# Ledger of designs, part 20: VHH binders against Oxysterol-binding protein-related protein 5 (OSBPL5)

Target 1, 118 residues: Oxysterol-binding protein-related protein 5 (OSBPL5), of Homo sapiens (Human) (q9h0x9r126to243)
Amino acid sequence: VVIMADSLKIRGTLKSWTKLWCVLKPGVLLIYKTPKVGQWVGTVLLHCCELIERPSKKDGFCFKLFHPLDQSVWAVKGPKGESVGSITQPLPSSYLIFRAASESDGRCWLDALELALR
Below, E stands for the ipSAE of ESMFold2; O stands for the ipSAE of OpenDDE; V2 stands for 0.75 times the mean of E and O plus 0.25 times the DockQ between their complexes.

## First folded at step 20 (VHH; framework vhh_8k46_1)

Design j2 (from z1 with K57R; at its last fold request DockQ between E and O 0.94; V2 from the best seeds 0.84)
Fold by ESMFold2, fold request of step 22:
Structure j2 (fold): chain B 118 residues (1-118), chain A 122 residues (1-122)
Amino acid sequence: as target 1 above (118 residues)
Amino acid sequence: AVQLQASGGGFVQPGGSLRLSCAASGFTFSSYVMGWFRQAPGKEREFVSAITYSGDRTYYAKSVKGRFTISRDNSKNTVYLQMNSLRAEDTATYYCAASEYFDFWPEEYDYWGQGTQVTVSS
């Protein structure tokens, strides 16, 4: 059921990065604060998203998931019925910008996400 | 201070060509993605083209692909846009912009030039 899970840095609305635990399943990307105690932050509905790479000279690998019509990418409930995510910083509503630790990790994420978006 | 100076705009007939230049100063040019955006009166600023810091990847809006070519010369801190087969719909103010990361969205670019006018009319 789980396609891939790893930590990724996610950019908040104030352009600061927070390391979060990301779990990829068919059709959804689940986001938690930590890998062991899954305090749910949000769930991205992948069917409404497009994916682009954001090349840079900076270390790591950056990419973006976004709604092409500028609508919300978030599910309203968590996987265990959570109504409110345990968010540390505000996250954008219609997109998310991610940074993997390395180019190889980032390429693995892009490959997995392209399969999950189909 | 950061400065992006765009030049090379002008008046041209449909089917004609122009070459835009954007000279950069006040930041490490070779570490930045460079982009071109355009804005017609009453319209939102839209993506035209971008080139990565090393020049190994280029991006184009669908409406200009095959007609426009972006390039850069890091020794001259300059990015270029060769515009061929110009059409009336290409009429706009063209802006160069700089960002540490590639994106299509204007709000992701940190530095902006003052723009150069391109007018395509018979």
Scores: ipSAE 0.741, ipTM 0.876, lowest interface PAE 0.7, mean pLDDT 91
Fold by OpenDDE, fold request of step 22:
Structure j2 (fold): chain B 118 residues (1-118), chain A 122 residues (1-122)
Amino acid sequence: as target 1 above (118 residues)
Amino acid sequence: AVQLQASGGGFVQPGGSLRLSCAASGFTFSSYVMGWFRQAPGKEREFVSAITYSGDRTYYAKSVKGRFTISRDNSKNTVYLQMNSLRAEDTATYYCAASEYFDFWPEEYDYWGQGTQVTVSS
């Protein structure tokens, strides 16, 4: 069951932003290069994550998923049993920083993620 | 040049109070989240408190919540940290920091001031 699906910008380890397709399901956040299911990037395990909003005067709406013990937030395998994700910019291991295009979109994500993290 | 000048540190007995100030220059102060971090000897720098650019939101580490109060005066480009009920474990070098985004992690802050020493001891 898909709870929410939309594009988000995700900040890589090089502090650049990449637009990726994010699919929120119970317990997991699936990240894809495109809305096409064949380009799986990674799976974030939400049970080990905490969520914070990152207020700013900048455009968009920024928030962060992170492991409170600085451990990996990533699953080993993809939804179809993939062992290797599609190539994208390097992403952090213990956290992810997201940016939604608008506050309204961002708030929707926060609400959905907050529920999913409970 | 960006400058963050912290002051107000010193020696205090347990249960005492201190008020730290950090005067900022060289950047648009009102557009930045201001934060306080501290580092004790042999420990990593840790988040203490932060305040959003407008002051509408404040954040505190669990260890200082209820005892410390962060505030800011954008007309003076200054952020403050009122520290009450100080404990020995509050002993550390305190650093003022600025970031365009709020975060609990020091690596996300863009500008740092020189540390001011706070020592709580009987």
Scores: ipSAE 0.886, ipTM 0.933, lowest interface PAE 0.5, mean pLDDT 96
ESMFold2, look of step 20: ipSAE 0.672; ipTM 0.853
ESMFold2 (binder alone), look of step 20: mean pLDDT 84; pTM 0.840
OpenDDE, look of step 20: ipSAE 0.730; ipTM 0.867
ESMFold2, fold request of step 22: ipSAE 0.176, 0.662; ipTM 0.567, 0.850
ESMFold2 (binder alone), fold request of step 22: mean pLDDT 84, 84, 84; pTM 0.841, 0.838, 0.840
OpenDDE, fold request of step 22: ipSAE 0.867, 0.863; ipTM 0.921, 0.918

Design j3 (from z1 with S31D; at its last look DockQ between E and O 0.85; V2 from the best seeds 0.70)
Fold by OpenDDE, look of step 20:
Structure j3 (fold): chain B 118 residues (1-118), chain A 122 residues (1-122)
Amino acid sequence: as target 1 above (118 residues)
Amino acid sequence: AVQLQASGGGFVQPGGSLRLSCAASGFTFSDYVMGWFRQAPGKEREFVSAITYSGDKTYYAKSVKGRFTISRDNSKNTVYLQMNSLRAEDTATYYCAASEYFDFWPEEYDYWGQGTQVTVSS
């Protein structure tokens, strides 16, 4: 069951932003290069994550998923049993910073994630 | 040039109080989240508290919640940390920091001041 799916910008380790397709399901956040199935980038395990809003005066709406003990938030396998994700910019291991295009979109994501993290 | 000047540190007995101040200059103060971090000898720098642009949101580490209070005066470009019921474990060098975004992690903060020493001892 898909709870929510949309494009988000994700900040890499070099602090650059990449637009990626994000699919929220119960317990996991799937990240893809595109909405097309088969370009899986990674899976975030939500049971080990906490969520914070990152207030900003700049454009967009930012929030952060993080592991409270600085451990990996990533699953080892993809939804189809993939062992290797599609190549993208390097992403942090213990956290992810997201940016939605608008506050309204961002609030929707926060609400959905908060519910999913409970 | 950006400057963060912290003051108010000192020696206090357990149960005592201190008030730290940090005066900022060289950037638009109201456009930044202001935070306090601390570092004890042999330990990593850790988050203590932060306050958003207008002061509408405040954040605290679990270890200081209920004892410390962060505030800011944008007309004076100053952020404050009222520390009550101080404990020995609060002994550390305290640092003022500024960031465009709120975060618990020090690497996300853009500007740092010099540390002010807080020592809690009987």
Scores: ipSAE 0.654, ipTM 0.838, lowest interface PAE 0.8, mean pLDDT 94
Fold by ESMFold2, look of step 20:
Structure j3 (fold): chain B 118 residues (1-118), chain A 122 residues (1-122)
Amino acid sequence: as target 1 above (118 residues)
Amino acid sequence: AVQLQASGGGFVQPGGSLRLSCAASGFTFSDYVMGWFRQAPGKEREFVSAITYSGDKTYYAKSVKGRFTISRDNSKNTVYLQMNSLRAEDTATYYCAASEYFDFWPEEYDYWGQGTQVTVSS
């Protein structure tokens, strides 16, 4: 069951944003290049993650999912058994940084992720 | 162009107090989250405290919560760290840092001061 789906800007160690399609389900965050093509990028295992807000004066709303022990957050296979994600930019193994377009969008994502982490 | 000048370190006995200051220039101070980090010899740089651009939220490492207080004065482009009930384990070089976003990770901070030494010993 899908809790929430929307585009989010995502980055890792390279401080440049990539817009990806994010689908939240209980326990997982599915990441695709686009909603129509369905090119799977990766799946974040939420049970191993912690979530923090990253307050800023800049536009949008920023937050971070990370493994507290610096281990991988990624599922090995995709939802259809894919073994290799369709990567558009190198993403780190242990964390992702997200930006929603607005404060209200970001608050919705944060609330949904807090529940999904349980 | 950007400069962060930390000061106020020194030698104190356990249980003593110090107030650190960090004067900033070369950027719009009121747009930045300010943080304090510390590093003891042979140890990794660690998060101590942070304060949001407006000062409406503050963050503290577990080891200093309740003893240290971060504050800022945007009219003076200065961030402060009031350090009370100091312990030997607080001995370190203290660095102020600036970032557009809050984070615990030193790697996410854009600008760094040269540090000020705090030594707590009997």
Scores: ipSAE 0.638, ipTM 0.839, lowest interface PAE 1.0, mean pLDDT 90
ESMFold2 (binder alone), look of step 20: mean pLDDT 83; pTM 0.830

Design j4 (from z1 with T52V; at its last look DockQ between E and O 0.86; V2 from the best seeds 0.69)
Fold by OpenDDE, look of step 20:
Structure j4 (fold): chain B 118 residues (1-118), chain A 122 residues (1-122)
Amino acid sequence: as target 1 above (118 residues)
Amino acid sequence: AVQLQASGGGFVQPGGSLRLSCAASGFTFSSYVMGWFRQAPGKEREFVSAIVYSGDKTYYAKSVKGRFTISRDNSKNTVYLQMNSLRAEDTATYYCAASEYFDFWPEEYDYWGQGTQVTVSS
């Protein structure tokens, strides 16, 4: 069951932003290069994550998923048993920073994630 | 040039109080989250407290919640940390920091002040 799906910008380790397709399901956040099936980037395990809003005066809406013990938030395999994700910019292992295009979109994601993390 | 000048540190007995101040200059103060971090000898720098732009939202480490209070005066470009019921484990060098975004991690903060020493001892 898909709870929510939309594009978000995700900050890489070099602090650059990449637009990626994000699919929220119970317990996991699936990240894809595009909405097309087969371009899986990674799976975030939500049971080990905490969520914070990152208030900003800049455009967009920013929030952060992180492991409270600085451990990996990523699953080893993809939803179809993939062992290797599609190539993208390097992403942090213990956290992810997201940016939505608007406050309204960002609030929707925040609410959905808060529920999913419970 | 950006400057963060912290003051108010010192020696206190357990149960005592201190008030730290950090005066900022060289950037648009009201557009930054202001935070306090601390570092004890042999330990990593850790988050203590932060306050967002207008002051309507504050954050605290679990270890200081209920004892410390952060506030800011944007007209004076100053952030404060009221520390009550101080404990020996609060002994550390305290640092004022500024960030465009709120975060618990020090690497996300853009500007740092000089440390002010807080020593809690009998």
Scores: ipSAE 0.665, ipTM 0.842, lowest interface PAE 0.8, mean pLDDT 94
Fold by ESMFold2, look of step 20:
Structure j4 (fold): chain B 118 residues (1-118), chain A 122 residues (1-122)
Amino acid sequence: as target 1 above (118 residues)
Amino acid sequence: AVQLQASGGGFVQPGGSLRLSCAASGFTFSSYVMGWFRQAPGKEREFVSAIVYSGDKTYYAKSVKGRFTISRDNSKNTVYLQMNSLRAEDTATYYCAASEYFDFWPEEYDYWGQGTQVTVSS
């Protein structure tokens, strides 16, 4: 069951934003390169994550998912049994930083993620 | 050039108070989240407190909540940390930092002050 899906800008240690397709399901956040052909990038295991808003005066809405003990947030297998995500994955093992295009979009994501984390 | 100049540290007895100040220049202060971090010798920098650009949201590490108060004066480009009920474990160098986004991870802050020493000893 899909709770929501949308493109979000994502970054990690490399402080440049990459637009990726995010699909929220209970307990997991699936990340793909594009919505048309779901090249799986990775799956975030939400049970091990904490979520914070990152307030800013800049446009858009920023938030972070992270492992509070700095351990991996990623599932080892993809939804179709993939063992390795996309080769272009620049993403850190223990956190992801997201930016939604608007405050309203971002707050919808936070509300949905808060429920999915429980 | 960006500068963050922290001051107000010193020696105090347990239970005492200090007020730290951090004067900022070289960037649009009112657009930045300001944070305080501390580092004891041999330890990693740790989050103490942060205040968003508008001043309407504040954040505190659990160990300092209720004892420390962060504030800012955007007309003076200055952030403050009022430190009450000081304890020995508060002994550290205190750094102010600036970021466009709130975070409690020091790696997400772009500008750093030189620090001011706080020593709490009986």
Scores: ipSAE 0.604, ipTM 0.823, lowest interface PAE 1.2, mean pLDDT 89
ESMFold2 (binder alone), look of step 20: mean pLDDT 83; pTM 0.831

Design j5 (from z1 with S99A; at its last read DockQ between E and O 0.90; V2 from the best seeds 0.80)
Fold by OpenDDE, fold request of step 22:
Structure j5 (fold): chain B 118 residues (1-118), chain A 122 residues (1-122)
Amino acid sequence: as target 1 above (118 residues)
Amino acid sequence: AVQLQASGGGFVQPGGSLRLSCAASGFTFSSYVMGWFRQAPGKEREFVSAITYSGDKTYYAKSVKGRFTISRDNSKNTVYLQMNSLRAEDTATYYCAAAEYFDFWPEEYDYWGQGTQVTVSS
């Protein structure tokens, strides 16, 4: 069951932003390069994550998923048993920083993630 | 050039109070989240408090909630930290910091001031 799916910008370890397709399901956040199946980037395990809003005067709406103990937030396998995700910019291991295009979109993500983290 | 100048540190007895100030220059103060961090000897620098650019949201470490109050005056480009009911464990060098986005992690802050020493001892 898909709770929500939309594009988000995700900040890589090099501090650049990449637009990626994000699919929220119960307990997991799936990240894809595109909405097309087969370009799986990674799976975030939400049970081990905490969520914070990152208020700013910048455009968009920024929030952060992180592991409280600085451990990996990533699953070892993809939804189809993949061991290696599609190539993208390097992403952090213990956290992810997201940016939605608007506050309204961002608030929707926060609400959905907060429920999914429970 | 960006400048963050902190003041107000000193020696105080347990239960006492101090008020830290940080005067900022060289950047658009009202567009930045302002924060306070502290570092005790032999410990990592840790988050203490932060306030959003408009002052509409404040954040506190669990250890200081109810005792510390952060505020800002954008007309003076200054952020404050009122510290009440001080404890020995509050002893540390306190640092003022600025960030475009709020965060609990120091690596996400762009500008840092010089530390001001706070010592709580009987």
Scores: ipSAE 0.889, ipTM 0.933, lowest interface PAE 0.5, mean pLDDT 96
Fold by ESMFold2, fold request of step 22:
Structure j5 (fold): chain B 118 residues (1-118), chain A 122 residues (1-122)
Amino acid sequence: as target 1 above (118 residues)
Amino acid sequence: AVQLQASGGGFVQPGGSLRLSCAASGFTFSSYVMGWFRQAPGKEREFVSAITYSGDKTYYAKSVKGRFTISRDNSKNTVYLQMNSLRAEDTATYYCAAAEYFDFWPEEYDYWGQGTQVTVSS
């Protein structure tokens, strides 16, 4: 069951932002390149993650999911059995940094993620 | 050139107090989160405290919460750390740092001061 879906900017390992389609389900966050193409990028296993807000004067709303023991947050396979994610920019292995377009969108994501992490 | 100049360290007995200052220049101070980190010999740099650009939120490591108070004065481009009830375990070099986004991780901070030594000893 889909709890929430929207585009979020996700920061790559070179600190550049990529707009990706994020689909929240219980226990997982599915990441795709676009909603219509459906190209799977990766799946975050939420049960091993912690969540923090990253306040800033910059527009939008920033937050971070991370593994507290510095281990991978990624599932091995995608929802259709994919073994290889589809993205041109590498993403970190033990954490992800997100930016929502507005504070209200970001707070909605934070609330939904806090429930989904449980 | 960006400069963060930390000062106010020194020798103090356990239970004593010190106030650290960090004067900033070369960037828009009022747009940055300011943080304090510390490093003891042989240890990794660890988070102590942070304050948002407007000062509306403050963060503390569990080991210092209730004893240390962070504050900022954007008109003076300065961040402060009031350290009370100091313990031997607080002995370290204290660094101020600046970032666009709050984080506990030192690698997320863009600018760093040279540090000021705090020594808590009988």
Scores: ipSAE 0.704, ipTM 0.859, lowest interface PAE 0.9, mean pLDDT 91
ESMFold2, look of step 20: ipSAE 0.692; ipTM 0.855
ESMFold2 (binder alone), look of step 20: mean pLDDT 85; pTM 0.846
OpenDDE, look of step 20: ipSAE 0.697; ipTM 0.854
ESMFold2, look of step 21: ipSAE 0.658; ipTM 0.847
ESMFold2 (binder alone), look of step 21: mean pLDDT 85; pTM 0.845
OpenDDE, look of step 21: ipSAE 0.827; ipTM 0.905
ESMFold2, fold request of step 22: ipSAE 0.645, 0.667; ipTM 0.843, 0.851
ESMFold2 (binder alone), fold request of step 22: mean pLDDT 85, 85, 85; pTM 0.846, 0.845, 0.842
OpenDDE, fold request of step 22: ipSAE 0.879, 0.875; ipTM 0.928, 0.926
ESMFold2, last read: ipSAE 0.642, 0.109, 0.626; ipTM 0.843, 0.515, 0.832
ESMFold2 (binder alone), last read: mean pLDDT 85, 85, 85; pTM 0.842, 0.845, 0.844
OpenDDE, last read: ipSAE 0.875, 0.882, 0.878; ipTM 0.925, 0.929, 0.928

## First folded at step 21 (VHH; framework vhh_8k46_1)

Design f11 (from j5 with K57R; at its last read DockQ between E and O 0.95; V2 from the best seeds 0.85)
Fold by OpenDDE, fold request of step 22:
Structure f11 (fold): chain B 118 residues (1-118), chain A 122 residues (1-122)
Amino acid sequence: as target 1 above (118 residues)
Amino acid sequence: AVQLQASGGGFVQPGGSLRLSCAASGFTFSSYVMGWFRQAPGKEREFVSAITYSGDRTYYAKSVKGRFTISRDNSKNTVYLQMNSLRAEDTATYYCAAAEYFDFWPEEYDYWGQGTQVTVSS
């Protein structure tokens, strides 16, 4: 069951942003390079994550998923049993920073994630 | 050049109060989240409090919530930290920091001031 799916910009370890397709399902956030299934980048395990909004005066809407103990938020396997994700910029291990294009979109994600984290 | 100049630290007895100030220059103060961090000897720098650019939202570490109050005056480019009911465990060097985005982690803050020492002791 897909709760929400849309593109978000995700900040890599090099502080650059990459637009990625994000699919929220119960307990997991799947990240893909594109909306096409098969370009799986990674799976975030939501049960170990906390969520914060990152208010700013900048455009967009920024939020952060993080492991409270600074451990990995990533699953080992993909949804189809993949062991290696598609190549993208290096992503942090213990957190992910997202940016939605608008506040309205960002709020939708925040609400959905908050619900999924409960 | 960016400058964050903190003041107001000192020695105080448990239960006492201090008010820290941080004067900012060299950047658009009203566009930044302002935060306070502290670092005790042998410990990692930890989040204390932050306030959004407009002052409409404030954040506090669990350990200081209810005792500390952060505020800002954008007309003076200054952020404040009112510290009440101080405890021995509040002893640390306190740092003022600025960030474009709010965050609890110090690595997300762009500018840092010099530390001001706060010592709570009987």
Scores: ipSAE 0.887, ipTM 0.932, lowest interface PAE 0.5, mean pLDDT 96
Fold by ESMFold2, last read:
Structure f11 (fold): chain B 118 residues (1-118), chain A 122 residues (1-122)
Amino acid sequence: as target 1 above (118 residues)
Amino acid sequence: AVQLQASGGGFVQPGGSLRLSCAASGFTFSSYVMGWFRQAPGKEREFVSAITYSGDRTYYAKSVKGRFTISRDNSKNTVYLQMNSLRAEDTATYYCAAAEYFDFWPEEYDYWGQGTQVTVSS
């Protein structure tokens, strides 16, 4: 069951931001290009991830999910058996950096993710 | 050009104290998170402490928490590290660094000082 869903900016390996649709379910974070089904980018397995806030003077709210042992955070297949994600810009393998549009949106994401990491 | 100049290192006995300073220029200091990292010979650079742009939040590595205190003075473009109860394992080159966003990872810091040596031995 969906805990929350929203657009977040996600930082690629070249440190550029891409707006992606993020859907939080227990134990996983599903990432899509848009809210439409069938444009799956990747699925983050939350069981091994740690979460930190990344405070800044810049607008928005930044946070990071990462594997503390530097292993991949990605599930092999998508929710409908997809084996290849639809995005061409590379994303990091062992972490993801996110930016929510506002501090309040970001705080909601942190609270929800902390529960889902259990 | 961006410059971070760390100073205040030296030789101290175990249990002693030192105060490091890092003077910044060439960027808007009050908009940046400031951090201290350290590197001993043959080891990877590791996080020591960080302070948010306004100073409202501070972060410490577990090994230094309770002994080290980070502070900043935005009117002087300077960040400080007060190091108390120093131990032999604190021996390292200490680097100040600046980033737009807080992180524990050295790779996330944009600007680096040249470091100041801290040596703790009998």
Scores: ipSAE 0.734, ipTM 0.872, lowest interface PAE 0.8, mean pLDDT 91
ESMFold2, look of step 21: ipSAE 0.702; ipTM 0.863
ESMFold2 (binder alone), look of step 21: mean pLDDT 85; pTM 0.849
OpenDDE, look of step 21: ipSAE 0.823; ipTM 0.903
ESMFold2, fold request of step 22: ipSAE 0.689, 0.664, 0.692; ipTM 0.859, 0.843, 0.860
ESMFold2 (binder alone), fold request of step 22: mean pLDDT 85, 85, 85; pTM 0.851, 0.853, 0.853
OpenDDE, fold request of step 22: ipSAE 0.878, 0.879; ipTM 0.927, 0.927
ESMFold2, last read: ipSAE 0.715, 0.620; ipTM 0.865, 0.833
ESMFold2 (binder alone), last read: mean pLDDT 85, 85, 85; pTM 0.852, 0.850, 0.851
OpenDDE, last read: ipSAE 0.878, 0.884, 0.877; ipTM 0.927, 0.930, 0.927

Design f12 (from j5 with F104Y; at its last look DockQ between E and O 0.84; V2 from the best seeds 0.69)
Fold by OpenDDE, look of step 21:
Structure f12 (fold): chain B 118 residues (1-118), chain A 122 residues (1-122)
Amino acid sequence: as target 1 above (118 residues)
Amino acid sequence: AVQLQASGGGFVQPGGSLRLSCAASGFTFSSYVMGWFRQAPGKEREFVSAITYSGDKTYYAKSVKGRFTISRDNSKNTVYLQMNSLRAEDTATYYCAAAEYFDYWPEEYDYWGQGTQVTVSS
């Protein structure tokens, strides 16, 4: 069951942003390069994550998923048993910072994620 | 040049109070989230409190919630930290910091002031 799916910008370890397709399912956030299934980047395990909003005066709406103990938030395998994700910029291990295109979109993600984190 | 000057630290007994101030210059103060961090000897720098641009949102570490109050005066480019009911575990060097985005992690803050020492001891 897909709860929500949309594009988000995700900040890499080099502090650059990459637009990625994000699919929220119960307990997991799947990240893809494109909406096409098969370009799987990674899977975030939501049970180990906490969520914070990152207020900003800049464009977009930012929020952060993080592991409270600074452990990896990533699943070892993809939804189809993938062992290696598609190549993207290096992403943090223990957290992810997201940016939605608008506050409205961002709020939708926050609401959805808050429910999914329970 | 960006400057953050913190003051107000000192020695207090448990249960006492201190008020820290941080005067900012060299950047658009109202465009930054202002925060306080602290670092005790042998420990990592940890989040204490933060306040958003207009002061509409405040954040606190669980350990200080209900005891500390952060505020800001944009007309004076100053952020404050009222610390009440101080405990021995609050002993640390306190740092003022500024960030474009709110975050609990120090690496996300762009500017830092010099530390002011707070010592809570009987």
Scores: ipSAE 0.688, ipTM 0.855, lowest interface PAE 0.8, mean pLDDT 95
Fold by ESMFold2, look of step 21:
Structure f12 (fold): chain B 118 residues (1-118), chain A 122 residues (1-122)
Amino acid sequence: as target 1 above (118 residues)
Amino acid sequence: AVQLQASGGGFVQPGGSLRLSCAASGFTFSSYVMGWFRQAPGKEREFVSAITYSGDKTYYAKSVKGRFTISRDNSKNTVYLQMNSLRAEDTATYYCAAAEYFDYWPEEYDYWGQGTQVTVSS
């Protein structure tokens, strides 16, 4: 069951934002290149993650999901049994940084993710 | 050019106090999160404290919470760290840093000062 879905800007170590389609389900955050199925990028296992807000004067809303012991946050298999995602951007193994377009949408994401991490 | 000039370090006895200052130039100070990090020899640089661009939120490492207080004066482009109840384990070079977004990780900070030495010993 889909709890929330939206496009978010995502980055890692290269500090370049990429817009990706994010789908929140119980225990997982599914990441796709576009809303279409078959362009799966990766799946974040939420049980191993912590979440922080990243306040800024810049518009939008920024937050980070990360493994507190610097271990992988990624599921090994995709939702349809894929063993390798659509690797078009180098994303780090232990964290992701997200930016929502508005504060309102970002706070909704943060609230939903906080509950999913419990 | 961007400059972050840290000062106020020195030698103190355990239980003593110091106030660090970091004067900034070359960027829009009031648009940046300011942070303090520290590094002892042979150790990695670690988060100490941060303050949001307006000063409305402050953050502290667990090891310093209740003893250290961060503040800023945007009219003087300066961030401060009041360090009370100092311990031997607080001995380190203290660095101020600036970032567009708050983070605990030093890799997320764009500008760095040269550091100021704090030594807590008998």
Scores: ipSAE 0.601, ipTM 0.832, lowest interface PAE 1.3, mean pLDDT 89
ESMFold2 (binder alone), look of step 21: mean pLDDT 85; pTM 0.846

